# Miniprotein binders against o43061: the designs that were tried, part 2

Target 1, 338 residues: o43061
Amino acid sequence: YNHSPEIQRSVYTLTGLAPSSKMAFVTMLTVRAANGENEVENTQQDWYYNSTRLLVHRLVKFKPTKSKYPVVVLAMKGIDQWKLDQLQEDGAIVKVVDPLYAHEVVDDVNDIALLDSRWSMMFTKLRVFEMYEYDRICFLDSDILPIKKMDKVFDVHQLSYSKDSVLFPPTLFYKPRRSIFWRRFTEEFAAYGLTRDDLYPYVFAAVSDPGMWHETPPPFKDYFNAGLFVFKPLKAHYKRLMALARFPKLYDNANMMEQSLLNFAYNSAGAFPWESLDWTFNGLWARKNDLPYLKAVHGKHWQPEGSLGYDEDTSKLWWDAFQEMQTYHDQQRNADLY

## First folded at step 20 (miniprotein)

Design aa2
Fold by OpenDDE base, fold request of step 23:
Structure aa2 (fold): chain B 338 residues (1-338), chain A 83 residues (1-83)
Amino acid sequence: as target 1 above (338 residues)
Amino acid sequence: SKLASTVSVLLFLAAWLIRRAERLLKRGDFESALEELERALQWLQSALELARQLGDEDLIREAEDLLRKAEELIQDARQLAES
C-alpha cells in the first residue's frame, strides 16, 4: 500500500505550465531496415517518408491543423539528401542525428526479447531527449495524422516533490528473462551521479494505450503509447534514461522497444510517474465513432484492406489527407512556373 | 530524385484510386467509381508530365499503362450506369 501509484502521485506537486517560446513538435524519420518480412508494403514506396511529409504538411501548411510551433524532423543519418531538402521545403526544421544502436546502449544485447534489424536502432528515438534547446517537446511518430489543432497538447504539468515530503523510495518490480520470480528495483539516483534536485522538476505526459479495438472513449490503462509524448528535455533525465536502458531486464526485455523503457522510466509507481494526456491527442485503433473527438489519428492508415488494424473510415481519412497534400504541392509547382 | 519520387507517389495514388474504383464498380456504385477514376486521371496526367520532364521511359510507360486502364474502366462504368 505505501508504494501504490496513488501515494506516489499524492506526494508530487503539479504546476500548470504556460506556453513557452521554446516549444516544438518533433518527429523522427528513420532509415527502413530493408529486411522487414511481412510488409506486403509495395517496396517501392517509402511510407515513413510520405507519412512524415504529411505530418509536416498538417502542422505547418494545412490551415485547419496548422500549429504556431515549429516542427522538427529528426532525420537519422543516411537519409537521402533530397528527402531532407523536401522536408525543409515543406517547412520543417531538419536535424540529422546519429543512430543509437542497441549494442551501444545495452550491456547485454541477449537480454533483448527480439534481435532483428528494427530492434537494433530502436533507441534512436531517445535522441529526442537530448534536444535541450527546447523547454518542451511534443514527440510524434510519423504515422500520426493531425485532424484538428494540437497546440493544446503542450498544456501539461510540471511535477515537483515537496522537500518536506518523506518520499519513500518507490519500488518497481521486474521479471528477469527466464525468471519465475519478480525482483524488486529500488532506484538510486546516486548510481547515475545525480541528485533529486537534478531530476526535479520534470515534465512527462503521454496517452494511455488501449492496445486493441476499443469503445469510445477508450478505457484507461496504466500503460502509455510512446508514439506521442510531451516532455521537458533535461540532461539529468537523458542520463537517467540511458542508465536504465542498459538493462532490458528492467523493462520487459524491451518487448515493446523504447515504449517498454519509457513505461518503466516513467512508471506510475516509480519516482517519475507519467501524466495522462487526453486520449484525443493520440487516436490509437480509431474508428468512425472516435473521429469527432480526436485531434489526431495514429496508425499505418495507408495499408490495404486486410491489414492488421485496417479500418475503412480512418483509411479514407488518411488518403483524403494525402491527396490534399499532393494537390497543395501541385498547385505550388504550377505557381512557381509562372 | 525528388521529381522521380513525386512521379512514383502520383502513380501509386492513381493505382490505389483505380483499385478502389474497381471495388465500387463491383458493388454497383458507378457514380463513385467514376469520381475516383477521374481523380486517378488527374494524378496520372501530372505524373506523365513530370515523367516526361525527367525523361524516364519506365515511368512514362507505367503512367501510360495506368491511363489506358483508367480509361477502359471509365468506359465500362459509363456503360454499366446507362444500363
Scores: ipSAE 0.656, ipTM 0.872, lowest interface PAE 0.8, mean pLDDT 90
Fold by ESMFold2, fold request of step 23:
Structure aa2 (fold): chain B 338 residues (1-338), chain A 83 residues (1-83)
Amino acid sequence: as target 1 above (338 residues)
Amino acid sequence: SKLASTVSVLLFLAAWLIRRAERLLKRGDFESALEELERALQWLQSALELARQLGDEDLIREAEDLLRKAEELIQDARQLAES
C-alpha cells in the first residue's frame, strides 16, 4: 500500500476528511501592550472583546448558526481575567498565549520600525499555526459575524505536490524597497531543516479579497483575505512560515500585516498555492445584495456612519445580532434563578 | 471594570437605536420608530441600574440624558402619528 504522491493526491482529494478528524474554529483576542492604555485604543479593545463574545455566541449558542465543533479563543497574555472567564462562560475554550515579539521573528530588527504594537499582534497570530492537536482549523478574525451555519467551511482539499508539473516550475517573487523590478525568491528547504516532501500534503484555503465595494458575487482576485482561512497545522509549515517571517522585505514589509506574509507563503505561483474558498464564508465589503448568500459578514459593523466600509444594512444586522446575544444572556440568568 | 464596560456597551446600543429612530421619524415611519425607542428604553433602564450600582455619576447622567431624549422622541412620534 504505497503512499505515492499520485495515489495520495487521488485519495485525499476524493475524501477531503477522515472520519475521526478533529476540527476547531479559532479566533484571537489581543491587547496592544505598547499603547493599550490609550482611551481611544482601550475603547477599540473593548469592542474587539465584545465582537469576540458575539462570534463565540454565534458558533456555540445561537441555534441558526451554531457549530458542532469547538470554538477556541487564543487570548494574548495580559487580557483581564474577567474577560477570559466571561468567554469561557460563553462556551469558548480559552487558551492564553505568550506574545511573539519582533526580535524573536525578524532577523534585522533595526532595518525596519518593528516596535509598533501592530507587528507584535501580527506575529502573535502565528501561534495559531502551532495548534497541532487539530486536523483542521478555521481561523476567524473577531470582527466576523456568522449569519448561517459555518461547518462546511472545513470541506476543502488536501493538496499534494505533483512531480509532473515541470512545465510550470513554482516561483516566488518580491519587490525590494526602492527597486523597479520584481526579484525571484528561490526557497532552499534544506535551510529550514526540511525536504520538499516534508511539506506535502498540506491544507490552506481562504477567500479572495475584493478590496473594495463590489457587485454580487464579488470578482475573483488572486490575493486572499487573512480574516478567515482554513488550514492543517503542520510542523513543517510552521517552520517555513517562521523562516519566511524573518525577512519582511519578502512580504511587502507587512503592509497588510499577516495577510502579506500568508499571501507570499501560499502564493498561487509558488510551491504551495492557496485554495479558493467559497466567497460566502467571508463577506467582505458586504451590502444588502450579498446578505442572502453570505454565511458570515466581515467588518467592524459597530462603527458609525462615515467609517471606512460602513453600510447601513450590515450595521443593523450586527446590532440586531448583538441585541439577540444580550437577550439570550438575560434569559439564561432568569432561568438559572427559577 | 466589567460593570463599567457593560454599562458603556448598553449606552452605545441605546444611542444607536435612538439615532435609527430619528431617521425613521424623518421618513414618516412612526410605528417602527416607536418600536426602536421602546427597545432603547429597556436597554437604558438596564444601563441606569448598573450605573447606579457602580456609583458612577457621569454614567448615570448619560443614561438619564438618553432616557429623556428617547421619551421626548416617543412623545413626538405619537403626536405626529395622530396628525
Scores: ipSAE 0.444, ipTM 0.814, lowest interface PAE 2.4, mean pLDDT 83
Fold by ESMFold2, look of step 20:
Structure aa2 (fold): chain B 338 residues (1-338), chain A 83 residues (1-83)
Amino acid sequence: as target 1 above (338 residues)
Amino acid sequence: SKLASTVSVLLFLAAWLIRRAERLLKRGDFESALEELERALQWLQSALELARQLGDEDLIREAEDLLRKAEELIQDARQLAES
């Protein structure tokens, strides 16, 4: 009976994963500033590129943290070819994507209080939800540093609706800009060309964002950080996300962009609640006491002392990792000379 | 260009090591400061070599300025560690 179709089908239902399931880590590299016109933005672009290289190195080459799953870099069209080539040499699968501009996504661009390059970056990040070739994706911001094995991050649940949620209209809650009051938005899935059943089961898991310095472990807050999340790319959910994205006044209450949209779409009180991942996969506002438990630390660790969220111990970890990567490449170059 | 980007990242790495060494000196950890400064010198020599290959005078000057700063701090750290 070990080869019974019934037994083989039961393995898939425990996590929704089968032996043939295809997983990937995915990060994104975007173009934000015009070359030569904004030296501050061009310097930031270089550091995002370098942090992306480090993330790839940690998941592909560095034995203490390397993964058995592929690492994909979604590169926005316009990234210099030599950067793409380097990321391929580092061991990433590089896929170039077309940007999604605000005028292509939003019904009325005047609803965006300040139209800038961040909205293009946010909308382009939604391309990750179109990667249907994978059964499960862990998206990571490039400023996340793995410090232990990450592969168990994919061990999350498929989520189904309950009979109680079917009895009530699907409702989302949002807070308009400059308001302290929550409002409701009732979804009509038929307006998306969908039925309720098209949207289930689904996968969406993320780490609670403490939003400030904290004790170990951090307290739970019902608001997740979009720097790391695990999901199953599903056409119905992409269609829903694109429909919700049309109306930035519903979700952009603090210029948190993709984080606000995703928390709106997967609100725990709505029809598609998010699953809470173990906090150790995304170490937010991390300090020394967190480090023995963390599998990854999250932050712009290259930024100087005094920057918001700066911590000396996590900064040292990042720079030590960066030096290890540089030494690795020097050793490979020298080995190739002999 | 790729080479200019490589030089720039090595200079930023070295500058970070120097700033860390300064904090270690203020804390009284002179041996750790010397270790960081020696690593900074190694990266700076690599960066200066590449900057000269580029012929980029601004990158050469930046590398030379950081080398001078690192050498000054090494002298300070060795004097303090011997007391």
Scores: ipSAE 0.405, ipTM 0.806, lowest interface PAE 2.9, mean pLDDT 82
Fold by ESMFold2, fold request of step 23:
Structure aa2 (fold): chain B 338 residues (1-338), chain A 83 residues (1-83)
Amino acid sequence: as target 1 above (338 residues)
Amino acid sequence: SKLASTVSVLLFLAAWLIRRAERLLKRGDFESALEELERALQWLQSALELARQLGDEDLIREAEDLLRKAEELIQDARQLAES
């Protein structure tokens, strides 16, 4: 990947940050996933809720992967209270968030030919960018399983720009539907109520998405997976993201949901390029040969053989982790009795 | 309901362990298959207790069927390991 020639990378890392810096792992639990209210999941099987519990357990209780940083679950309104209470008992900070509906975000909802709850759930994930109380957030999907210590994921750079380039307008890149050619979209920060200086320095880092089965290590692709990303919540960047979210045609009509928007907004050739994290923090399309290196495995590993992305070794890893969590809770219950 | 959700997840866990044990038996790894089956039995006994507390006849029958299957496979695996 290549950064825009206008971007000057910071030489500072977490080594230079004050010990009081506030870091957090943040995941999100949506009402549809948590309550299992579609015919595929039947209403009593809440695999996303259970995978969220496992993620929390791995970062809060399980010593081989335990973090020194808090774990926050952003929960949409409408999730059963007993699930929220359980996540809090598991050791998470639970914050209920208001949804962001597509009609509140998108200028022309008719450009979304089939309005569904996935768009609203996608936009609601943008609430994570409003958590200004933290210096850095590692957002991670609930179907990520830590298998080694994760805290080094916060060791990322702040990015700035060269002031001698103020005469050139900031540019984003998108691909029109049915085209193989990328087009330019020139941003006007003043239209957001911002100046260029309001948007720098910033932090945004993610893992390259191989998109398919791969060798070990996977080859780099200049397109990141939004299942795990590290960023500094900044008001200017939230305003920018909300402004860009208005126009789905610019981010491939959210073909990959929030991943499409974020790859557009932080395109490596644009004004705010993403930083590549080590692949081992987000093990996509993982198989046995990857496991000795991975710090986290990403996938819906509870799904049966025949599911897209199924792998016997990562499935066993996930179910072993789930059993360890259940055993932990049984042992705590017994200790409380005696 | 929380109780029904708990029973459902334990039954899926046990079913996964049983299917894995069957594959291990086909490969001739009887020791690993027995380990998985014994873990499945523990979770099934827990699931059955909770299903009875819930009073859900379908969940009770599902748990009992899986428990019987696991016990049959344990017996089969022990016989194969002696051969």
Scores: ipSAE 0.376, ipTM 0.782, lowest interface PAE 3.1, mean pLDDT 83

Design aa2
Fold by OpenDDE base, fold request of step 23:
Structure aa2 (fold): chain B 338 residues (1-338), chain A 83 residues (1-83)
Amino acid sequence: as target 1 above (338 residues)
Amino acid sequence: SKLASTVSVLLFLAAWLIRRAERLLKRGDFESALEELERALQWLQSALELARQLGDEDLIREAEDLLRKAEELIQDARQLAES
């Protein structure tokens, strides 16, 4: 009873945040790991680059989805300069970042469920938590397509703890690899060289991940997708995340990569419960019936028929958006020639 | 290069539309197939122009090959729609 997520949330004070001049949309562009065998994706096209361009175009140029907030592309070191230049021309702020390698983050890489080449770079997304120049960031995966204005995604709450509240130490449960028994994790901020005052107040909001095809609206699950989240960059929170990241056993052996870590770090039963954003900001497994409500759709919608998660309506929506972007650029090129 | 990448994307897009049109034709949706093929032609024309500017003979050839294919399919689609 004393450790129910609801009780933990009752101890927090929610304060609505006004707009800040230091808010940004942030996406990440990574280098394709050469050895990713399973991306049967047409090796000829950099779909992550193409989708990143489309995302930038939607947020910066396309009038129906154009944001007033800056768009930052965190580009992993090693991306071709011409791609970075193009993204700047598209209107993004490009920031080059060093990768976070799994072996640098994790104490024992053998605790990772899937030692794949893609796994080695999964923590690079955590570089967004170092963007202390911003008061609030909305991170988006590059395979998110804005279809309506998303600016209201920043309308989140700051969570603070009441000094008068005897917060029972939050207890999380984890199952070590090869263990049949659940273990208790009690977070000690002092182990990070942090106090509660260093960690509060905080902002972390995300959309519930349905994990599969769903009805409209999707059912709420106490597990969020890490493809879209709104947070306040804080040094203390980055330090905490890196400390937790050392131990994949805490976060399902990183089965869902950084999403596993974030869902552990911001667990509803933990010290830093996540805030639920409206599902319409991250349309996962979206279908035609969801589209009237959605502000963004999320998925590899460029994939051919027969792909996992393929949907005809969302595929068409993406390709129509992609063609609009190409048309825009063709018109700009032609205008510059006349 | 940026230009080569643009050409490649346009060629891919055109080829994607052509494949979609072929499926539409097989389903008897000739009108939709024609629309997709006309769009493919537009992309291929742009791609060909840019490929010529780049001086990439391989990209030029690919664009021309896809143009021929799209034109043939347009003719087929028109004939089937009139029948």
Scores: ipSAE 0.657, ipTM 0.873, lowest interface PAE 0.8, mean pLDDT 90
Fold by OpenDDE base, look of step 20:
Structure aa2 (fold): chain B 338 residues (1-338), chain A 83 residues (1-83)
Amino acid sequence: as target 1 above (338 residues)
Amino acid sequence: SKLASTVSVLLFLAAWLIRRAERLLKRGDFESALEELERALQWLQSALELARQLGDEDLIREAEDLLRKAEELIQDARQLAES
């Protein structure tokens, strides 16, 4: 590791962020690309919608996990209005957004590792970086279940460039498709029409991705999961992200979609190293032994036994949470009738 | 529709509880199984009523099938707890 993340981080001045009322939890609800198979349209449960409702319920209504911060659902254009209305009734702020299509973002779509329907809209998550009305955002995937209060996730640092650092511009390495050789990428902010002062200070924090079943606590890896991250929306950073997004060859041909891009853009060896959040904010591949420590669990926990990543304890936890939400709504409906 | 979606959610939830109860019965935890099945019955009764209001024959049928299954398992669990 020629560029130790620790050395790069030592060049930045860490400043604690003051509390702000302009903080929000943000999730995204996407339209499922109609896979051309006979999905009997009307009978399949929209598990992502159901999971989104559960996330909103936990952050807005459920007392043990209720946040003081607003919850925003970025809904992709084309979602049924009754779903949007229900999410508003659940207490979310609903904002409809246009998709970001891969062919609009990428110079050459053939540089994307997988060209399927899921990949066509993978960049829609980047719409969260345009939410300039907030000082800090915590983005959460809709398959995250809060199990404790998460408000401390916003307790991150602002990174500023040290004026005294005679550091050479950070150099990243990438391997183009079909190349056996690594190439150097030296970032030039002027190429984006930006200065250093436009880009600093910044905020970007996320949880290390263990990538598989792990011990408790999980080992740290210098690669973060894009299912939960805290950042400050800045026009300069969105412009930078969109400029980098043009070239999938820089970020592993988008092999892990937007996660690949974000891990490149906020690489520990780069100009904008990510801050490590406590692992307890994003319990990936969680099992029973992790649950006492976790603030949230992350996964498709509604899936049946035999599914990849199935765990009995986390499955039970999710379904019990989903049942509580249904019970809550039934009680509210009955209260409105009397 | 929102109502059809609600019915479907209740049916899925009840079916999940039934499967959990079946596992509890196999483990000899009859008391916990009965508790889960009673919750499933409550959800299914709500689902059936809403399905009837919708006039959706497929949802009605599914709710009735799950109700029968839950009732059978309740009887089994009671018999096993008394033995």
Scores: ipSAE 0.088, ipTM 0.541, lowest interface PAE 2.4, mean pLDDT 87

